VHH binders against Protein ECM9 (ECM9). Designs and how they scored, part 13

Target 1, 377 residues: Protein ECM9 (ECM9), of Saccharomyces cerevisiae (q02202)
Amino acid sequence: MQSSLPLCREFFEKITAYLDYHDFRLTITANQPSITLPYYVDEKAHSIELIIFKTTFLSLFQEAHTYFNKTFSDQSGISNENIYYMTVGFLLTTPENKTVYNVHEDLLKRYFQDNSVLVIPDLLVKEVRLIQRLLCSSNNRINKSSSLWILYRKLFVLSLDANTLVLPDILFVFHSSGSQHFSNYYCWNTARWFYDNLPYNKRIELFNLTKRFCFQNVKDCSSWSALAYMVCQQEEKKTDNIRDFQRLTSSFNVPFKINKVDLNFQVQPADAFTQELVKWIDRTYAADWPPYLCLLQITKFNITLRIEMDSVLLTWRNEILNFEENSGHIKMINNTPIVPEKFSNDLLTSVNFAHFGYKKLFLNKFLDKNKKEQSDS
Key: E = the ipSAE of ESMFold2; O = the ipSAE of OpenDDE; V2 = 0.75 times the mean of E and O plus 0.25 times the DockQ between their complexes.

## First folded at step 4 (VHH)

Design a17 (from g4 with D104G; framework vhh_8ghr_2; at its last look DockQ between E and O 0.22; V2 from the best seeds 0.00; counts 0 for: pae E 16.3 > 2, placed apart)
Fold by ESMFold2-Fast, scan of step 4:
Structure a17 (fold): chain B 377 residues (1-377), chain A 121 residues (1-121)
Amino acid sequence: as target 1 above (377 residues)
Amino acid sequence: EVQLVESGGGLVQPGGSLRLSCAASGFTFSEYDAIGWVRRAPGKGEELVARIYPSSGSTSYADSVKGRFTISADISKNTAYLQMNSLRVEDTAVYYCARESYYGSEGFDYWGQGTLVTVSS
């Protein structure tokens, strides 16, 4: 049996180094003929990037899997430290392997009951740092891993212990992970979970980060869906996320409960946000669906907002009619505005068809919904 | 081991100013902890006059003290402050510093011993 995992241990140490740096990124990149190193560190004044080449990543995969196969067939003489390093290698190379994920989680759970189980200095601090940095990596297999995002929620709960100084850098993780993977479903789904379980001051920060991210990433349907959820939250979904938090605290024997006083406060009133979003759409000349879908979803659950939309509907209808008078009727195929062949090489007119087309789609969907409500009464 | 120690109370004339300090020992202000100032005056019961989240600087005040009192915190000194200006006779009370944890028991879980503020001519 091989008792040493030099690559798994080396990458654990490299990824968990640099305690004072919040801006740490992990990049896995194609091999370049001009660079013969297995990996390198790009250290700047306020940021660090660990860059790993594909061939080195394959070697890490082989080391972890070889050790796993040996431990599966022969259990004698195995150390918990080597099992831990092996599981780190799997989290880096095969994060969807549930068997090894369960081994990793069970080992951490046992460590929290008896810290002699795993002799690694500052393990909780390093584990939080490891998982945060993996979620911020450029590797789409890692940064969108449902298992890693679930582990992140568990580590958050474990970090709330009264005697620990380990607090996740939640805001950086969501911004970085969202930026690394377009429409990162599990990233923004986890942001909803944190939003429901964070105190009011942190919910403000997460809401503002999500809003800024959406305004800078107009095509990202996952972040815009999370923003809509934060503005016009469904009580059932909020209750589910709070119950999940309580389930995790119970499963880890952590005596934490959320103080109820903060749970009912919304970060931004829905009417104020609706006004801001309408103005943002008009000012930016938004030509992609997610902002319009967000506006539709927000108005879906609030009868007062639907009434307040009357002036917006009139303004947008007039804008559409004026555009169609000069450019012809906007045609939709599969909820996408079609640019006529004669305008295909005119970028400004193409943007106009998208902008007014999505306004037209919004109006049609908004009005159809109101008709159904009137017929059901 | 965990203690909140208030200081700065005393006698002051109406219209005067006073600064209360709350030094924490045995724990460090976390980003999920709030520090509040709660006063108890005879006949009025307990009133939360100000709250701060030291890590973010977010503050809230009771309507009775808005514009007159300012709460602040120094994370490096692990100390919270209540600057009380334009003091009134009705501000006479025992002022308690207390820690509130979002992920703890409901309400304030650690309390100081209190410091007396008397506003009188």
Scores: ipSAE 0.239, ipTM 0.562, lowest interface PAE 3.6, mean pLDDT 83
Fold by ESMFold2, look of step 5:
Structure a17 (fold): chain B 377 residues (1-377), chain A 121 residues (1-121)
Amino acid sequence: as target 1 above (377 residues)
Amino acid sequence: EVQLVESGGGLVQPGGSLRLSCAASGFTFSEYDAIGWVRRAPGKGEELVARIYPSSGSTSYADSVKGRFTISADISKNTAYLQMNSLRVEDTAVYYCARESYYGSEGFDYWGQGTLVTVSS
């Protein structure tokens, strides 16, 4: 029985192993002619890396696929545990295979209803650890899998049940996954979903983590978009993600209710954040678009905040005119400011072309939206 | 055993001030726990007047007390406080300290015995 699905079982155990004081990392890499090992573990002071060579990765897929085909013909030797391990092999190698994803999810749902369905020690702890470590891996196909991020939401919901008492390390996952993959759309969209459904203290922590990440990773448009969502959500109180959370709790029969008082709290008022962001743009000579787009997204939702922007617009307009008078007209190609060749060796002037160029782009987009709002009203 | 012990209630004139304390034992403040002050006046239901998350210091207030009441916490003493200023007759109530854990979203799962605050001339 233990000889069935040896690779799927081995990698499940290695990926779900308990670790003291180490970050786990998963890497799939090309075979090296001088190395005959199928995989190895590289342990460092603060991290453990599981390195899987491409031929072993293919063997893992082939093992899982062969077992999957067996489920259609001969039922001999088929057990729920082996089906589970087979689905783990697919989640690792082809996470967007919807047929196998649905089998994996169905087993988890059945296990939640009847723990005898799967006899695997500490299964829910290991499942949470598995998915978290896959999402924190450096492998783009796994880390950016929409199916795995959706499964992570479901595991959060299951973890709220008192019987499981397993709570995912959400802040670590978003920081780690975001840091490893520039502009990770699925990571930061999932952060929005968690922001809407986390308790007040964790919402504050996630907001502050996201804000710090954005200012440390200025070019990351996905994280800035999530920050804008979180700022606007405090005032708009959209319920889309809350309704999805409630649908999931109903689907899993998890008795949990969102605290209604959370809809009235504020982490940082939108006008205060807007003032902070404008000051930061001015102080740092911000030369990348995502902070400006964040500002556009935040200021669109009410007329009071748009009116408060009038002094900023006047100041920036005057700055742009003064810069263009001294340094020449700012040219734009595909909404990107172009530094003239004669200034390419002048770092300060090059930054200023980008800085004032993006301010000019912001003004154009802000005023176009303001015209639309006035014509609509 | 989780316990919440209120103190500091009493009689005070309108416009006066009073400070309530809530000493917690049997648990420590955590990432998800909130301490709230809930009041119950005769003929009225329960009103959550203030809430604090002691680990972060984040607070919220009912509109009826905003600007007049201040909730705070001292993690080292495992104690929450409610500073009540500019008291009005309508603030007369029994004030309960209550804990909201991660799993007690619409209700508080542990309550103190209450302390009476009377605002009267």
Scores: ipSAE 0.000, ipTM 0.221, lowest interface PAE 16.3, mean pLDDT 81
Fold by OpenDDE, look of step 5:
Structure a17 (fold): chain B 377 residues (1-377), chain A 121 residues (1-121)
Amino acid sequence: as target 1 above (377 residues)
Amino acid sequence: EVQLVESGGGLVQPGGSLRLSCAASGFTFSEYDAIGWVRRAPGKGEELVARIYPSSGSTSYADSVKGRFTISADISKNTAYLQMNSLRVEDTAVYYCARESYYGSEGFDYWGQGTLVTVSS
């Protein structure tokens, strides 16, 4: 039976092609006069880029919507396969449509319940690649879709079944997505979720990936926040993530045992990381707030570390004083260091004002917190 | 092929000590897997005695053996150990080494053939 959704089907086939390639980029771009094809595939040695033109995108949208209207108006002739392709079209064009999301999820649930273990892996692999590649798209609406990131968590749970293939390249998605879109909250929130629900080896990998990402993206507040979380291991949030995992397993009737959680496990001791972070800040002259905020968050949750920070605080204080003596008082507006106008064209001095300014801000916040805790005690 | 081979069992007097070894082949100790010692006494069900995650060194013990038994693993040798001190008659059992995956519907997925430990005066 010819699929009533040829465009959505074609899209699915294209986006699930090259299943072995982890570096797959989905790009949505304006029509090009010289290209009449609906898609362009750029194949490189280690990467693939699927380019969807605007006209194609719109056609997919129309096809999916047309079928949606027909299906929900007339319950006659409903095909699960066609509904699936319809939902695939919607995941691309309108990822935040809750109705479509629910339909898609329901289809997956039914599929996994009705089919044998032998058939499940193939569809799951394609589904995973579909969602991964959407999440790694160049489009902000798709990449930052909370719905798609939630679906990614669900797919992870489904893949953990003993009879199901483990998701390929699960950690690569964070790097790829994060690299394409600045401060993707949902990406890094999902990273936190994965951190709490992954085995030790994968946690280590995720931690290192996140750390490297942060050090390369100093301004990315979302990734730095995730890094702080991974170091601090906030018990309440951890428990919530584990509960969510359990809820998902139940929802999909996945007969998996409770996730083994070692509450004492630390990928990197907080003290060691704190030292590394301080050294990094000093070495690189960090001129953005996220690293300092990360440090502040870590020290806030660890009293022992707070005590150990005394030497760092003293050193930074002296550095700030020395800088202000030589270059002038650092002014802040809305917790942002201000570079004096006379230095606006001096890159080095500007960086120094930011660097020492954020050190100053850190010290102030650190000390204020200590005063509040002493007043409440 | 995944294999677990236990050794070190035997006859010992109450209060004595034994060291069991579990040599693993066909896989390497990883953070995905735990190694457990499970014992089966005559007429009794299976009891998980001790568990270790070789990658982290994290260990757990049954209350019945806590303070007397110590589980360890040598990653370089791909071998797990169970040091049993202050043995009691109640510790008499066949001791099995087993592998446990981090994820899955089943607890232990591979078992050794077992080694008999008899504690008798």
Scores: ipSAE 0.025, ipTM 0.353, lowest interface PAE 5.6, mean pLDDT 87
ESMFold2 (binder alone), look of step 5: mean pLDDT 80; pTM 0.817

Design a21 (from g4 with F29I S58Y S60Y; framework vhh_8ghr_2)
Fold by ESMFold2-Fast, scan of step 4:
Parts: sequence; C-alpha cells; structure tokens
Structure a21 (fold): chain B 377 residues (1-377), chain A 121 residues (1-121)
Amino acid sequence: as target 1 above (377 residues)
Amino acid sequence: EVQLVESGGGLVQPGGSLRLSCAASGFTISEYDAIGWVRRAPGKGEELVARIYPSSGYTYYADSVKGRFTISADISKNTAYLQMNSLRVEDTAVYYCARESYYDSEGFDYWGQGTLVTVSS
C-alpha cells in the first residue's frame, strides 16, 4: 500500500499489460458526474482504449513532479525503479521536459549495459509498448512530441540487437498517430527516417501504408510530403538519415554494418507513381493542394518526367478552358480557388472550382522552371 | 539453436528441372529473416541466385536465372524452396541455403552445408 509513485507505476503496468492487442488507445477526458472511477478500460473485439479522467491525470502529474523535486532535497530512499516510474509519469504528462527525458534515456542505456540496474521484467518489450501506445494516444501534446518520436527511433535501434517482434508494430504506429493528429510533422518525419533505414521489404510496407494514408487524407501536408520524399529518393537526406542511424548504433554500442543503399530498388518507379497520382486526381476530383504539390515535387526537376507531363498539361489546360466556358473564370486569392457565391449551394460546381483551380495553379507553378517552391507546412 | 537443412540436389540433364528445399529450425523466417540461395560453381566466385523476404513476399533473382528459377517459402513448414527449370550446364554448382539478418545490414549470417547440382550431357 505504501509504494512510492503508485500512480506512475500503475499506469506503466496498465498501459504495458495488453500484449495481444494491436490497437491500443490512450484517451484523457473530462470527468463525468455519473462515473466515480479514476480510469476505465473500454475493451472491444479488436481494440482496447484506456480512458483516464482529468482529475486522475492531474494527480499523476502532481505525483511525478513532487518526486522529481524531492530528488534534489532528499538523497535517501532513491531507487532506480522509482526514478524510472517518475520519468514514465513525465512522459505521460509533460513529454517536453528534456531534463527528465534525458534521465529516462540514461536509465535505459545503463540497463542495456547491465540488466541489474532496473529490476523490471521484459523492460525493453514494455518500454517499446509504452512509447508506441503514447504515440497512438488521442492527446496531441503526446502524439506529436518530438522527444517521444526521437525515443522511438532509439528504441528501434536497441531492439535490433534483441531481434524483438516490436518492429512489426511501426506500421500501426504511423497510421494511428497520423490519424490522431492532422499533419503530424514529427510522425511523418520519423516515417522518412524509418523508410531510409528499414530493409527493402519493410520499406515497401511503409511506402504502401503512407500512400494509402495520403489517398484517404487529402489535406494532410505532412503525410503527402513524406510520400513525395519516398518516391523521389532524395540522396542527401537519405544519407543524413543513415548517418543518424549510425550515430545511434554507436552511442548504444550496437554492432551493425552500414545499411545497404538500395536506390536502384525503388518501391514504386517515379514514372509509374506519377501516372497513378494523375489518374487518382482525375478520378477523385481532388479539390485540395497536397496531391498537386506532391506531383509538382516529383516531376519539377526530373527531365524525363517533365517531358511525360506534356500530355497531362495539355489535357488539364483543355479541361480548365471547357469548365471556365460553362461556369465562369476561376478566381484565385492567395493561391486558393474562390467559389463564386452563386454556386455556394451547388456542391458539384463548388468542388469543380476547387479541382480545376488547383489544376490551374499546378500548371502555372510547373511551367516556372526557376521558381523555388516553398513546401506547404 | 539455428540450423538450415538442404535437400533436392542431384544429377540432371540439360533442359531438366530440380527443386531444392531448405528447412529452418531455431528461428521463424516470417519473423526475423530472409532466405537466400547462393551458388559456387567450379572456378568461379559465389553468386546470389535468389532471395525471398517471406513477410512481404518480395523476391530477388540474378539475371543469369531470371525467368527460369522461382524461389518460394512455406511459413507453416518454416521451409524455403528453389524451383530450377530449363537447367543449363552452366548452372552446375554447389547450392547453399543462407539466412540474412532481419535488417539485411550484416548479409548472410548463417549457412547450410550445401547441395550439389550437376547438369551434364
């Protein structure tokens, strides 16, 4: 009953307990007058959701911070296990605190050098499970935390030495985290890092997931930028991501050789993807900029693809002219197509103004050979 | 304990077919590793003939065997196969089954004992 950090420990154990469930979600919600529980578990056939009430979350915050403050004034009774549980409480409540994040990382590094440092069964498996579930949470402060995404990369590197099954869950993490936070920059930036450092077969799975996610989330600039990156194979950025991986393997003393650069084995050839994206835009009447920006980024500096775009440009120009003859001139304000007030209640015509407006914007930007594009977000 | 056991080698005439088998024990090919077939012909260096990543179904083939050889894996039996069709005298070699690491940064980290394939007459 008198354990130090009982809430921090309890939530660590609760979050890491559901090993057979692929879809685990963590939700923080307002207290309900009819519910007296501090938290509850909503168990479904294929998913589990741990729902924590705000007052319990605040108690967790207070427990972790009180213990942290005590470590500077009272040097007696401090155990590595209690320090670990305290850092877990910070990751749940204040993941932006880099001092406590550094303490957490240091404990993990020491544990992998000497397992007696922390007496916690299956710590690596539970730590990976914890961090994955935090990144999949509905709390935007947690799911977009740069520190948690950096820790996830480090845990991936540590798990390589152990040959642990945790690696298959990366696909779910990117899908879930991307879905919880619109345009999650650190999520999709980390997906690029994984893409460059995964073996070819896993890169294919990540590419296909990213492509499906983009087609279902047309407005998400971060996921579309990641997709363009995966198609274009930016060698300089790939080298940086590989170098970062090598730095991490060195810092954790994990014995690996340099990753093979399989640039000749593109997951999908750029010309094939360009053709697919153009057809998708036409079929769906895409009315948002990110697919067009992706197309621009892929084709702008590739001479072969630019030539192949000539037929697309002609087709789209003729479609725009035909639309404008029937519906009036497409007006642009700040690179956004304006739907005339007359058509605000005509959903088909309104979508068409956006669709042909973004095609028009694409044509203008594509034909400017010397223009430096700024990415959207 | 990691073990690879090969079978199916032998003597065959040009234009014939053989199927090589590689049974894995001590690891699951769907979980960690890719399986490759490497051959060593008399007087030549080692050549990667085919590789499969069972988790994704991705396969690689050397240009010398593309269209003639097919690699496959049966996850339930934890076994990989190399179906060799339209065999040529130049395919005569010792064929090794090998495991590649999950990350593929180390290359082949475990090898079978090899099985001799002779294409003659």
Scores: ipSAE 0.000, ipTM 0.199, lowest interface PAE 16.7, mean pLDDT 79

Design a22 (from g4 with D33S S60Y Y102F; framework vhh_8ghr_2)
Fold by ESMFold2-Fast, scan of step 4:
Structure a22 (fold): chain B 377 residues (1-377), chain A 121 residues (1-121)
Amino acid sequence: as target 1 above (377 residues)
Amino acid sequence: EVQLVESGGGLVQPGGSLRLSCAASGFTFSEYSAIGWVRRAPGKGEELVARIYPSSGSTYYADSVKGRFTISADISKNTAYLQMNSLRVEDTAVYYCARESFYDSEGFDYWGQGTLVTVSS
């Protein structure tokens, strides 16, 4: 009847427009005294940015929340289309709200059972585009949202229907979202889910993207943890991810089945990756823990790899001893190598203390794990 | 409906160059999908020459053409290209543009009509 959501509807249409633009950025910024517009579009040759001012963002929040309160307290005049636009407003402003997320998902489920439930043209196409653009946005509250990442998995499953020619751009999304937010846990956890459920050729691409990202982002614990997972493939968690995918295909009545042979192939053998990672550590003089932790994780339960590490351990031990002979013993506090005050202004020496310190920490932890492995046999 | 239309084939001397174009309709390159160029020489099987994911820019090349061929896509024109340099007699084939099936690593959902490339003196 009287309930309208002009702002929620407008931003849905704006964010889902510009189909030809690969690089779409959503930015929320402080109001500028010289600009009276509620938002503006900065269109460049190869990118487009939708810039929303803080006051307009707050108005969007108010519109969505006001309608939500009326929906619970006054059931008259409720349209499914208006409820949908209201949930979009929440995904933009309050993506952690589980109640509204559930309403949004229920509308999508009903739509796929009965197309008349929502009269929005090309809804799945627009929904995929909306969620991808939100996950690739510069707003850390949005791009880190666990609810939006879960919704993205569901949209991926829905997109597998042969009559729906919409496939999420997962490679771009992981790269973009990972780059927008340092150590984006839900981004890289979702990458693990996709890795376990993608056919072999797509797993190769995702693995290579993840590895390249890690080598370019040495401090990012979340991406390095995902890379270690992809190399080791924990069977229990892999089974859970596959079961979740199968549950979603059943719930959405998607006639799709994964080839079991594809699910068992590893993209890169653990021994080959271990050799590559050791060489990379040595060549780059890695001075941050995540690569070393990855090396610990991939050797955790593989006795053959642990034996093959013996030559590396000997080499690193000798390097550490030589360094300590010239620079003094490396002191560790809370698993972090300490750079002595006298060397704090020497960048090369500081880097060397971190590099050899983390090699020393790796040796200590590796030997402790080796003793535990031998005692468990 | 999905349709792929190739153009740019023809006769060329060894060492020459050709640029093939593939105009797509019925879907947009902003979606996660792959466009490949597959060739079939007379009396021989099919070979995947190059593949691109237009949305990500990720590319693949067969070893036989790596360094000589370049695949690209223009999302605004919904068109993919195969730039073929340093052509050899062995590159003589019918070249097909095809959209890759997401879940079939060797399968393609839709194929163009093909364009003939002849490399001879």
Scores: ipSAE 0.000, ipTM 0.150, lowest interface PAE 20.2, mean pLDDT 79

Design a23 (from g4 with S60Y Y103F E106S; framework vhh_8ghr_2)
Fold by ESMFold2-Fast, scan of step 4:
Structure a23 (fold): chain B 377 residues (1-377), chain A 121 residues (1-121)
Amino acid sequence: as target 1 above (377 residues)
Amino acid sequence: EVQLVESGGGLVQPGGSLRLSCAASGFTFSEYDAIGWVRRAPGKGEELVARIYPSSGSTYYADSVKGRFTISADISKNTAYLQMNSLRVEDTAVYYCARESYFDSSGFDYWGQGTLVTVSS
């Protein structure tokens, strides 16, 4: 039973079966006494949820791990198809196991050199779909897995081969994965990598998605850091991401194509974005740090923009002084504005302390940065 | 408004041939957009049958149809085709034409109404 890997194979087929559903959710839940099914599929018009009961999930874990242990000690009767299905079981149950991840990747690599290595219909299409759905799952062990995000980059590179074209749904993946796990570092770090390696028209789409996500998720430091990076386009980091792309193309023997025109285009000029962000901060009365940190990071690398900020700095300084004259001095602890106890039940005044406090923190850090750069010159 | 309109389905005997057409309106075929044919048979899941990038001519085929089906596109007519040869009873399904962005979709963002293909003796 272990050698045939029926559960690993079945879940691979179930996860890769539904082509027209973007909203695919993988859920692991406690067994219900009234339900004897090992899992079920909740299919709606534009969404699908694969619900796996805990006992079935544990059986899947047991099937994959038992096979892995036997593979090490007994090499007889082992097929590449069974090894592949076993690795799929690990990606669902223990995505942090780098040994099995390496086996999975090596098997895919060998498949692209020789299709006879794996006799699985539509393997590349199903593999891309599998990994995307895992990254979009509600399971935080899976959606923040660094190994799965690295594999996703590799699958993207493989999709560029004209003979094996597959369409990664990168925009949906970043939106979904970002929404499933607050401040998902690997998700938004991977977004930076894609931004540096995508054609200009797709960089526009990714930039707009990231900006929209940030404006809707004010507290998410990871997405706001990615947005700042996309606006600033730091040459050293961009070079590192491009070099990583080149290493991956070499690793999979994919022809490397560069479009030099695409590499030099900015999606939105930094000055235009800065004006939009300042206006957004004022309009929304932003009371969380990430937008201010984004503004600070953007101004760090643009001398002209820093000078153009003078009018904003003057306006914000006057607002802060006027507020402090009427409500008292804004105190900061560990870079966080403190609302005085006497105002704790006054929601508007409490929000004002946060809003003007972060403006004050921005001014202090901006001035310290200017002072440091002037002394370094 | 983006629309995909299929035509060419019908009843055919095993071993016969059909050509499906997909006329696109509201957008032009681009370097990064693919046109795919997806089928759904009664009691079975969806299957991606074939995909083409009209601007490059690059194609993909499911193993079940490779060597029997040919996908093509005419950019000037903004139309994609699926030539189906050596048809089998198991090819009986509703065939959908769909647009997929090169970097944006593991599935499809716009779908046609579907056209029924029945292979019967």
Scores: ipSAE 0.000, ipTM 0.142, lowest interface PAE 18.6, mean pLDDT 79

Design a24 (framework vhh_8ghr_2)
Fold by ESMFold2-Fast, scan of step 4:
Structure a24 (fold): chain B 377 residues (1-377), chain A 120 residues (1-120)
Amino acid sequence: as target 1 above (377 residues)
Amino acid sequence: EVQLVESGGGLVQPGGSLRLSCAASGFTISEYDAIGWVRRAPGKGEELVARIYPSSGYTSYADSVKGRFTISADISKNTAYLQMNSLRVEDTAVYYCARESYYDSGFDYWGQGTLVTVSS
């Protein structure tokens, strides 16, 4: 006879509350006030922070795991609502557990087929809020969870049902989650999937968000890789993402159709973006590889852009030669420009070694890539 | 290459039992793959009756079959089973074995179906 999961249920209710706040942050801290509190809610005008104390987080973990173990040994008197609350506890504490993720997803699918399975008011609205807030949390384990990002795609598809007013706040989630974890692979991989499946106006918004995020986060290889994909989209990968979306819509019986007009429009022409990126690199003295790799990836699949790069290659080669004549030869170790020790305390010279070093690496890789592409054609 | 092959269907009297088998080939049943049994009766929609996550042993059932049907899997034989007890006339349907991958949402591979007829 198992009666309830008080902590799992309580955190579900707290995380799914506060409809009018978009900036919701989940924080786990070892610092606890002199009074014993399980958690603290810091509510401001346009933001909310749910602060969970480490001892409470561990209690939540124990409650969920204890229930899970008992459920598998004896199924007598177990309600689907309690199983659901248990899975919420796992999503908060152990989102990498594929078994419990599958249990959670199974309950949701059964609910949409027969709502008698779970007696939870406004379940779809609360589920969307829950998953979005988890993905936007400061907890590194949660915000990069491949399981949660896959569930987010499924919830997006479910939200497209003709009579549903619940839509995930995709743009906020990508910006927030990307900001909480450096190089969040599943965040930006999911952004590629959405880019291929969103209507044109939302694709423009997602593209602009991704571009601005990249320009503000020069070292983030995951966001820059997503940006390169959005500019120079690979037809095979686009087809895979579209087929995945179509399979999901069929699986959930969602009557979604693509607008014919969207199929023939570009968010930003590849040549215009390439020119913008080159100017940005030159203006900012970019000293990190991801922008250069983005430029390399964009030019890889566009023969016209490779030809148009001739003037950039000449300019950058001359810049490198002039710099090396004045400062010495740029040495590369494992594709990283090395700053000579004598210049390590000279910030400007150190930045210049990195900047011209990555331009040099770009030129070498561009020429090798160009040669391979021409020999393959 | 990827196939799910059902067997064990047939005619049975009310109150009887049948065991359906689903042999998978071209892929290995794993902890990240769910195997489900879906039935379709004449003039009725699709119903997911049972689902299993083989490596964890977690199972779920439709309310209409809970307590009567048992789903199981043998990873070494790459086979899933549906033990059907206390069969009723309303259990008459074509039973399909289907794979639902954690990575790929929805049921992506289906068997050809096996007919179960519960009648005197």
Scores: ipSAE 0.000, ipTM 0.193, lowest interface PAE 18.5, mean pLDDT 79

